# VH-VL binders against Large ribosomal subunit protein bL21 (rplU), part 23

Target 1, 133 residues: Large ribosomal subunit protein bL21 (rplU), of Prochlorococcus marinus (a2c733)
Amino acid sequence: MAEKPAAKPKAAAAKAEAKDQSDSYAIVEASGQQFWLQPNRYYDLDRLQAAVDDTVTLENVLLIKDGKNDTTVGQPYVKGASVELKVMDHRRGPKIIVYKMRPKKKTRRKNGHRQELTRVMVQSISIDGKALS
Short names: E, the ipSAE of ESMFold2; O, the ipSAE of OpenDDE; V2, 0.75 times the mean of E and O plus 0.25 times the DockQ between their complexes.

## First folded at step 14 (VH-VL)

Design g2d (from g2 with heavy chain I50R; framework fv_livmoniplimab; at its last look DockQ between E and O 0.05; V2 from the best seeds 0.00; counts 0 for: pae E 11.7 > 2, placed apart)
Fold by OpenDDE, look of step 14:
Structure g2d (fold): chain C 133 residues (1-133), chain A 120 residues (1-120), chain B 107 residues (1-107)
Amino acid sequence: as target 1 above (133 residues)
Amino acid sequence: QVQLVQPGAEVRKPGASVKVSCKASGYTFTSYYIDWVRQAPGQGLEWMGRIYPHSGSTDYAQKFQGRVTMTADTSTSTVYVELSSLRSEDTAVYYCARSEWELLGYFDYWGQGTLVTVSS
Amino acid sequence: DIQMTQSPSSLSASVGDRVTITCQASQGISSYLAWYQQKPGQAPKILIYDASSLQSGVPSRFSGSGSGTSFTLTISSLEPEDAATYYCQQANSFPYTFGQGTKVEIK
């Protein structure tokens, strides 16, 4: 009987529906996930190995959109691009209940998982040391 | 119990500066952000900025940049906001508020507010 | 800046009535929304955080719902002490911004 793989917790991708086409944003890779990041906004990432109030720089930038300029797409990353993050807090995500049923053994296990998260504020998006407006 | 204590009302002339204090007690002072929010008479709430007493790091609203300074004294568990170049439009009740550790950006405790009046 | 728009600006209701207040954000703010109650001459008091989480000590007649851009505060059965101005606030981005407020009066 094939163990159905545990559904990966849907990372609450803050789909910031950026209505305003004028805002700069970056798509970054962190902890094997992709995040859409805008300056001066909060995001919950997987637990970072940093202290509260530390600055963390992400260099794995996949895409940058400057509000006034064309979109730059990396292969696989945009060279010279970085995103500076301020660590705001370490949080626990919502409780995910994982239910495992073994039909032949009539055993049911209910496990709760809370993902450890780090709330960060995007301070700046930059290319070659120049911050995007 | 968590308490934030602010002084009474302040009166200033246009062009002057005002410094408002917020004394914190009942919790670990360095572990929480303190934010400042003002409210003009009969108006809504306006966020001014925040300070992290542990490091002294600050974030200011762009509207107040260049005029606002937030400081923290860990020895007295007191946060200060100073606003310079005062205008009549700066007349408001100024509140300090604590952001809960796990709930950044939410204000769980407030000071009683300080009425700052700017008049000629 | 993210604009927060509340509706209505004011309402009058009777004790025991169900009251609903809405808050619309100009941009998506996920669930990073709080509701506050303010009485005259007092500082605001937090009621709800993360759009739907009830603050400790707040009566269960208060509830919050919504995500993204649309949010609602509900008072299931209005009490006399609930006469106040209510504000929504986004905690998604700087600067933090508040709704213009909803004044709730008791008939």
Scores: ipSAE 0.014, ipTM 0.636, lowest interface PAE 9.6, mean pLDDT 87
Fold by ESMFold2, look of step 14:
Structure g2d (fold): chain C 133 residues (1-133), chain A 120 residues (1-120), chain B 107 residues (1-107)
Amino acid sequence: as target 1 above (133 residues)
Amino acid sequence: QVQLVQPGAEVRKPGASVKVSCKASGYTFTSYYIDWVRQAPGQGLEWMGRIYPHSGSTDYAQKFQGRVTMTADTSTSTVYVELSSLRSEDTAVYYCARSEWELLGYFDYWGQGTLVTVSS
Amino acid sequence: DIQMTQSPSSLSASVGDRVTITCQASQGISSYLAWYQQKPGQAPKILIYDASSLQSGVPSRFSGSGSGTSFTLTISSLEPEDAATYYCQQANSFPYTFGQGTKVEIK
């Protein structure tokens, strides 16, 4: 799928120390995919337009689980929820032959392809500015 | 096969607005970003922003924030850039350009440009 | 904004010469750099993307190298049709920015 990444680059101050992070996570929508983001873990997203060390905020949060509270489910998005990411690096994924993997033509993908990716670190997950981690 | 067709020229007075079209053909319109880049006479290239026609989402260069609006019409495979409060410094050739999702910011196809002239 | 500075601003060279154009970024952009060729009255044409990848249909005498902040476009043997202005452009961060251009003329 070819969808715009939800995140726009911005710099942000570090969030307050997390209160509970062992079972906390957020499900976000980016580029037509869902990502299960946990604090302090790396994830490879579709290439973001941000410099290394920038902080990127994702606001299309479908679900938040707080280790202390019940899961909050969005309708479709959890109001006031955000996930703060630190851009670690930009890279290319493994080579694949898209023509074999996607028989219906959506783009020009006849020959080998490597996905452009951005590696991010999840800094915090917040509701209404209150960090969960 | 891929084509981005723009009008050749537009003339406006200072303070007016201009809306430049870019009609895409030969590819899946909603699968690619369209960026706008301008070039003043005898000068270099300046990126203005981009639009993702699938969602209508935009990113604008801060210099143009508040004066620029980009829209897309998926039924006609056409994107538009509108620049308001025109000044003589906005006289330039305005290009639309395409980039692949996985190769964002690398403009593989360009329109032939629209010369916007701002004169009294 | 990431400033892109090209060197030289112009050059004149003979057919068959090796031509080198450099581009310096004001901060690191990894390999997210493109090179474009523009002839008078025409839209730019991409030559190189991702610093070193040759666009389909571009002659192999064009090559790109570099990473981080320093990048080079090389024309291994200049041809008459290579007279043009060349631009580098970073695709790492918004706003995307271009170098000021390098005009290449044939002696």
Scores: ipSAE 0.006, ipTM 0.548, lowest interface PAE 11.7, mean pLDDT 81
ESMFold2 (binder alone), look of step 14: mean pLDDT 94; pTM 0.957

## First folded at step 16 (VH-VL)

Design g1c (from g1 with light chain P95Y; framework fv_dargistotug; at its last look DockQ between E and O 0.09; V2 from the best seeds 0.00; counts 0 for: pae E 14.5 > 2, placed apart)
Fold by OpenDDE, look of step 16:
Structure g1c (fold): chain C 133 residues (1-133), chain A 120 residues (1-120), chain B 106 residues (1-106)
Amino acid sequence: as target 1 above (133 residues)
Amino acid sequence: QVQLVQSGSELKKPGASVKVSCKASGYTFTSYYMNWVRQAPGQGLEWMGWINTHTGSPDYAQGFTGRFVFSLDTSVSTAYLQISSLKAEDTAVYYCARSEWELLGYFDYWGQGTLVTVSS
Amino acid sequence: DIQLTQSPSFLSASVGDRVTITCRASQGISSYLAWYQQKPGKAPKLLIYDASTLQSGVPSRFSGSGSGTEFTLTISSLQPEDFATYYCQQANSFYTFGGGTKVEIK
């Protein structure tokens, strides 16, 4: 009587798949900076010229890591790679106080700067039109 | 003063539908996200999703797709949660909660909650 | 989805006690964590956001600390009105809550 192999509980497989998705990431270049992006996470980028709820696609992907696959490194970009972002809102960053001193004129100017930022959510990371699982 | 006032308790049979309202006052309704949070009896808090009050675009958490619908009536600063094909497991207190962009989605104001009981 | 594990689930303490509740995230969430207080039959109340920023109107005996995956809520001196259930919530990947910590009178 061949003992029927105990079916691995579906919950463990779902946890493993969910873990693999959480381990996927891309490194992208945006606004002259590099960002490490993961699906379903929020990030602040420099102000994007997009409306709230718009989808923005980044194509300057430097590196992709699929949880199940090897790391793909671009030269300089990964061909066929893209990251879809949802614009969540536009906001101003923290106030930075800039002190400018003109030594010869004994004048001090205090200026406040707030960087314009866009909060985005990473919807998907794709390669050749296929979303990373 | 910021207030979120929800509709009263509901008693429904399995398979029925319910629509919970959340009326906002004391602030600009369209400047904040409205979130829905579920709490089953004796259980913890569960985020269901949000709706952009400016665009009307909803996002649903995993497990809250299909039977759950978020909607708005901006003319009366009200958000709605509709649940269709009710199940016994849907018995819970449902909260609306405001989130501000500057607070990165934290919930600074809450409705009083609406108890939905699903029983045969 | 990011999971938050609170510890302990239950805590018995006396008035005047220092109470510490921990929240552990399954992955790094930076400082995107909030703490809520909930009393029976009431909606949750925001206490702390961004891991350590005290919400307006919240007593200074409440404090939050941590970053990454480990966070703590501290009540420096427990008051009678502080007996409640406390929840952590992350805002890095959508929103999820911890399982809660019930603080009961000893």
Scores: ipSAE 0.018, ipTM 0.676, lowest interface PAE 5.8, mean pLDDT 87
Fold by ESMFold2, look of step 16:
Structure g1c (fold): chain C 133 residues (1-133), chain A 120 residues (1-120), chain B 106 residues (1-106)
Amino acid sequence: as target 1 above (133 residues)
Amino acid sequence: QVQLVQSGSELKKPGASVKVSCKASGYTFTSYYMNWVRQAPGQGLEWMGWINTHTGSPDYAQGFTGRFVFSLDTSVSTAYLQISSLKAEDTAVYYCARSEWELLGYFDYWGQGTLVTVSS
Amino acid sequence: DIQLTQSPSFLSASVGDRVTITCRASQGISSYLAWYQQKPGKAPKLLIYDASTLQSGVPSRFSGSGSGTEFTLTISSLQPEDFATYYCQQANSFYTFGGGTKVEIK
């Protein structure tokens, strides 16, 4: 029942090795928290009311970067922006991934509390119906 | 420095149970997932699932729900795989392998494997 | 589940040969792929992670490439100690292993 602290956007992503055309990302608000999402990556969100293999669309997009160093900031949300997710699994206890481009300290963990989570894969990030690369 | 040392081979009859241990040393046990990987004789590798060593919460791959149970004793930095109601098709080498707790962790250290043989 | 198909399943090569093994994913996995080497009676050994990053202590004759659905492990000049079975593994949606590629001496 404890809320995780939520003040500024924080990263929730795996390592990026620069062998991918996905320079784009979106910062979205879900369940009162902010997630930094990249296409073709998976993330753990608070449990969603959706079946495995369903598609879920998030429209509360706070920021989009299109990989060309252009940044669109919402007030509070970027109009016409959306992120399409595929539900991969429902599970108990996976930790939030902290995204970084450099070696990460290996001791960072949430304390021993188990949460119900839904693992999703980011299918696309779109603005005005056009997917970013 | 990092080591995963598994218990010795087992010979069992169908219907019995077995408990394989994996003792970790040289790192903080609760900072990594512990994975179990099966390899039947002459076959490839098959991920069975993992256990969160901080919470004790297991996740099982499809096909490994039911007779397979992961558990821990964090006081001795040891993970366990228990298989109940053993069948002949459970004959395999069972490996433990650690992965970082981030989603993209890979299996950098493996136990030596434990052969479980189930034969009438 | 994400399925990985390795090809060839078996190859025969001589010391000094350039060896190429491919791994194809049933759906896009970005660069979240690892390669392992396994010798008979031994645990697998991590060679390459994140598609192309060499694990510490692995000889530079090993290299990996690819992204999305197509990945390649290359051994530029095969050595006697490289005769083994090689597995790819995706880490995009939990873990799945490929079926393996056995490399034997001619």
Scores: ipSAE 0.000, ipTM 0.526, lowest interface PAE 14.5, mean pLDDT 80
ESMFold2 (binder alone), look of step 16: mean pLDDT 93; pTM 0.953

Design g1d (from g1 with heavy chain S57N, light chain D50A; framework fv_dargistotug; at its last look DockQ between E and O 0.29; V2 from the best seeds 0.00; counts 0 for: pae E 3.5 > 2)
Fold by ESMFold2, look of step 16:
Structure g1d (fold): chain C 133 residues (1-133), chain A 120 residues (1-120), chain B 106 residues (1-106)
Amino acid sequence: as target 1 above (133 residues)
Amino acid sequence: QVQLVQSGSELKKPGASVKVSCKASGYTFTSYYMNWVRQAPGQGLEWMGWINTHTGNPDYAQGFTGRFVFSLDTSVSTAYLQISSLKAEDTAVYYCARSEWELLGYFDYWGQGTLVTVSS
Amino acid sequence: DIQLTQSPSFLSASVGDRVTITCRASQGISSYLAWYQQKPGKAPKLLIYAASTLQSGVPSRFSGSGSGTEFTLTISSLQPEDFATYYCQQANSFPTFGGGTKVEIK
């Protein structure tokens, strides 16, 4: 989804641009997935080995946007880029019901599964040790 | 069913401290975050922070990291807000409010509020 | 912090009126927005979460819409018990509240 309105008056556009400082983000690769990470927002990732309150650094950064600056795209990763996360909690996610249909056997089974998750808060997004402006 | 019952009103002098309690019932206490929200007289709502009732770890909003301390007693399903070195500007109603894990930051049930008045 | 600007700050209306209240976010917050109703001397009450999902027990005359930066709370036919202050609140990051909209009897 877009963080800015599709069409707006110039005054509204100027207001949005003046507040776009918090519109920095990074796209990272974790556990075979891509995440669009914004500062000060929590995310649920596959279980991490870190303890609650630990800081975890992600370095597999595919893309960084620094506010209104040009987007930096990795080849495959942006060199010197990192995202610092603070571990908030570890829990199991909602149940996922898995159905398997085997045509030759006409057998259907219902299994419950809950993914092990770690909730993290994005503390900062950095390039070469410098937090994004 | 779900209830959050807070301790009674407090009248304090500047420099004193106060501890507001929020006792939860009707649900599994450690499955929800507990939030604290302040409302000064005639003013809007201000989120002060939350505490993860599963881990006991708090997060404080900017401006609430010094004199404000969140704590828990999970054996009695109770959250606490302690305010030290009270100032006149701390005069407000303080609410506890819960958030479920999957909807963190939404406040589905609220305590009745605790008025803390600080005057000299 | 994500700033929320409510408009209007104050609104005078009659029973039976259709009322709309707007909340504008300083950056995109997807659909991570809630609406609360607060009556004098009472705790706030959650009306709507995730921009448009009615909380259990909330009358169907309340509805929410929007995404991104622009959100609306609508009361289709104002009732006497709806005269209150309404707050929007974002849950995209550390929560913040709008300044409130007081709905009074005209």
Scores: ipSAE 0.383, ipTM 0.752, lowest interface PAE 3.5, mean pLDDT 85
Fold by OpenDDE, look of step 16:
Structure g1d (fold): chain C 133 residues (1-133), chain A 120 residues (1-120), chain B 106 residues (1-106)
Amino acid sequence: as target 1 above (133 residues)
Amino acid sequence: QVQLVQSGSELKKPGASVKVSCKASGYTFTSYYMNWVRQAPGQGLEWMGWINTHTGNPDYAQGFTGRFVFSLDTSVSTAYLQISSLKAEDTAVYYCARSEWELLGYFDYWGQGTLVTVSS
Amino acid sequence: DIQLTQSPSFLSASVGDRVTITCRASQGISSYLAWYQQKPGKAPKLLIYAASTLQSGVPSRFSGSGSGTEFTLTISSLQPEDFATYYCQQANSFPTFGGGTKVEIK
């Protein structure tokens, strides 16, 4: 009477569903560039014509993702979408040395450039006046 | 030398108000953000918010709206934290800390802290 | 809010030991991470900012590394004055702190 070996209990690998709390985000066009923006994050944009602590609204929103909801893609912009930014500071970017050499003319120019930037905080992303969570 | 000097320890009853001061010296007061950080007994650090020392505009962290008010007196290079309707859970050491404009969110100098005890 | 998880919460070490503390962010924070040292009854002290930049006056035995979601503080050779609690803090969003790591004498 051969003793049937006791089946080792299959350890249910509890897949910790990493709650991919997919934070809401927007892709916006500003100063000819595209930015991936999330609420309550800092970003450096090209110099904005606004004072520190001003609120600036971007309306050129290309895409919105609302958490677990479907992605809304604009054509070219998402209608009714906006991103509110708080101006935190105006700053100069790192010094970039631009070296221009003209061959055959023995002219060498070395210029320093510092890009003027504005640091902003994304306050909210909204669609049709409703802020995304 | 950069210094942040805070007001002394406070003992308050529930429902009372407290105002903590943070006096800055050794630097241009209006060229930095002033932050407030809370630490409950035996617990970690919690950022409460900051105030723009140039404009006077505050931002508050979630959970620190309503009863918590940041203010300034630039004439004496002092930042203030007022807490109204105090609760037992507000018992903590409160720190002021400065942040550079270019390094927002980093705290390079701290006050010594102010213990606020809320007890019946 | 971005959550920071430090590991370990407690660490026992001896003088001269190499100590490593890890900080994990719930989201990508680029290099916007700072490390602080806090001794009992004292205010925190900034050690490192921007993930790897040593604050002025901080000993070179302290170093920071990492980007994105994983960061490390390293003390190359633990000194008697280094027994303290260490906190990571992110500055990519509104500031948040890790839970802290207490370094104790073995």
Scores: ipSAE 0.091, ipTM 0.731, lowest interface PAE 3.4, mean pLDDT 88
ESMFold2 (binder alone), look of step 16: mean pLDDT 93; pTM 0.956

Design g1e (from g1 with heavy chain S31D, light chain P95L; framework fv_dargistotug; at its last look DockQ between E and O 0.30; V2 from the best seeds 0.00; counts 0 for: pae E 6.7 > 2)
Fold by ESMFold2, look of step 16:
Structure g1e (fold): chain C 133 residues (1-133), chain A 120 residues (1-120), chain B 106 residues (1-106)
Amino acid sequence: as target 1 above (133 residues)
Amino acid sequence: QVQLVQSGSELKKPGASVKVSCKASGYTFTDYYMNWVRQAPGQGLEWMGWINTHTGSPDYAQGFTGRFVFSLDTSVSTAYLQISSLKAEDTAVYYCARSEWELLGYFDYWGQGTLVTVSS
Amino acid sequence: DIQLTQSPSFLSASVGDRVTITCRASQGISSYLAWYQQKPGKAPKLLIYDASTLQSGVPSRFSGSGSGTEFTLTISSLQPEDFATYYCQQANSFLTFGGGTKVEIK
């Protein structure tokens, strides 16, 4: 044999810790944007058609980190990956003034804009039906 | 002016139930989450969960997914906490506290607290 | 869930002292942290939210700082009405409170 296996250090096992699970995340694609989603956090997304308390599944998952320093990268999507969301509420965002300038003409328009938003809670991040959180 | 007024103290025996009320005034009740926070005598604060006052949908913190039920009566702007099968360990002051949509999880107004005492 | 560790748990101070209370989170919580003051027999009162934003009506001698896992509440000149118990609370996920810091008269 080339080299004898090293004895495993006592208490040096590569066990997952609670802190490692709290660092799990997924990068998903929705509405032409990328979102970095962590378990048990809420996010404001562009308005979804789902009702309050419905679950919404995102399947366009670009990357998953499971908190064990393992990273799974999709090409473009991670097969079998999903993120489950619970719809918390629908609201309009803060009012924003948008200025628009035309080429070769000095015309300015002020537009009142409020983005319609849906607040969601990340319930779980899963690969092949196995939740990471 | 915002006010949260809770029901009075309760003295109960083990195995009984209690229902604590929290009546809101001075704001649109259904625009804010209502939270419940427990404080045992001489102990710190413990978040029990919240209820979406718009939908009536509750979410319970770890350890409060059994005997504890949040409910509402929006016609009188009132939230309720019901505790069934009371145990001595449930002896505590129970607070209601609201949180804004845009500042979810920060409790800007609190009820005065309701002492629930459970003893044989 | 996220554990918050406050230090010290007990602090003895005189009127006029500058006091500092720390809160450590078991994982990163960005700036999603609040500070509350609680006097005996009363409900907690929000002092600071979003780590450093002073709640309306709170005296300017109170200030908060920090992000990630380390946070500090500072009282620049302790007043008689500031003798109380102080709690940190994270709002990054499902909520948790720190164990409290009791500030007493020396």
Scores: ipSAE 0.051, ipTM 0.670, lowest interface PAE 6.7, mean pLDDT 82
Fold by OpenDDE, look of step 16:
Structure g1e (fold): chain C 133 residues (1-133), chain A 120 residues (1-120), chain B 106 residues (1-106)
Amino acid sequence: as target 1 above (133 residues)
Amino acid sequence: QVQLVQSGSELKKPGASVKVSCKASGYTFTDYYMNWVRQAPGQGLEWMGWINTHTGSPDYAQGFTGRFVFSLDTSVSTAYLQISSLKAEDTAVYYCARSEWELLGYFDYWGQGTLVTVSS
Amino acid sequence: DIQLTQSPSFLSASVGDRVTITCRASQGISSYLAWYQQKPGKAPKLLIYDASTLQSGVPSRFSGSGSGTEFTLTISSLQPEDFATYYCQQANSFLTFGGGTKVEIK
């Protein structure tokens, strides 16, 4: 009575499909600065003239990378590219203490400055109206 | 003094609905986001989403869409979490937590938590 | 979603010890990280925000450091009331918590 060889359990390599969190990003110019923006992330920009919960579209996109696809570099901007931002709130940045020396009076003045900022969430990055995945 | 006071413990059957309240006091309710955080027994903290108390706009974390609804009654400075079609896995302590704009995404004040138990 | 990995998950220490807890993010989160303390049956308490800013009323023995993907919470001298579970939380891409670190008495 020949012992039937025990079938080796096929280790179903559950390839955990690492959900391809879209490594998509855009480099944009806003308020004279360059920002690296990714979908569903928060960023602090200089104060925007928009209300909370408004959508703001940035069109000065310098570079777009769509996941595993090739990088598109603008000259100076990527044509048809845009980044949609949701305004989350308006806030003041961290207090910066500025010391001004008055040389003639040998006095030091301490001033506090808080930069006005807008917290935004990147909703989408798109080219020609098509959102990057 | 800033306080968040939540409704009492709930015992529900699968398929039922529950509505948890979070009453705020000691500050201007509409100047802060209200967040909801879940903690299953013996588990870690899980952010469920937030609601803008000024606009009433909710944002839900992944996995908390559909059955979970955030709402407000600004007249009584109260935020609500409604869970429909309750499942056993919804058994947890639910917290409301305040976030100010300068600390957006950080929770400086918390409710005491509400235990929701879903059992057949 | 950004994942936060805390290490260790459990830590045994004595009163007076220096304790360090690490939080690693799966992606860069700048300085958008907070630390919370939670005692059994209680709501979490904010200790540190923006990676290193101490919340008002929190003892100076607590400190936070780090940026990008690596963060640390340090308790310079552990006190009896510090035995609790500690969580890191990021606020860069929505909000997520670490798995927690339970600090127990040795």
Scores: ipSAE 0.024, ipTM 0.690, lowest interface PAE 5.0, mean pLDDT 87
ESMFold2 (binder alone), look of step 16: mean pLDDT 92; pTM 0.944

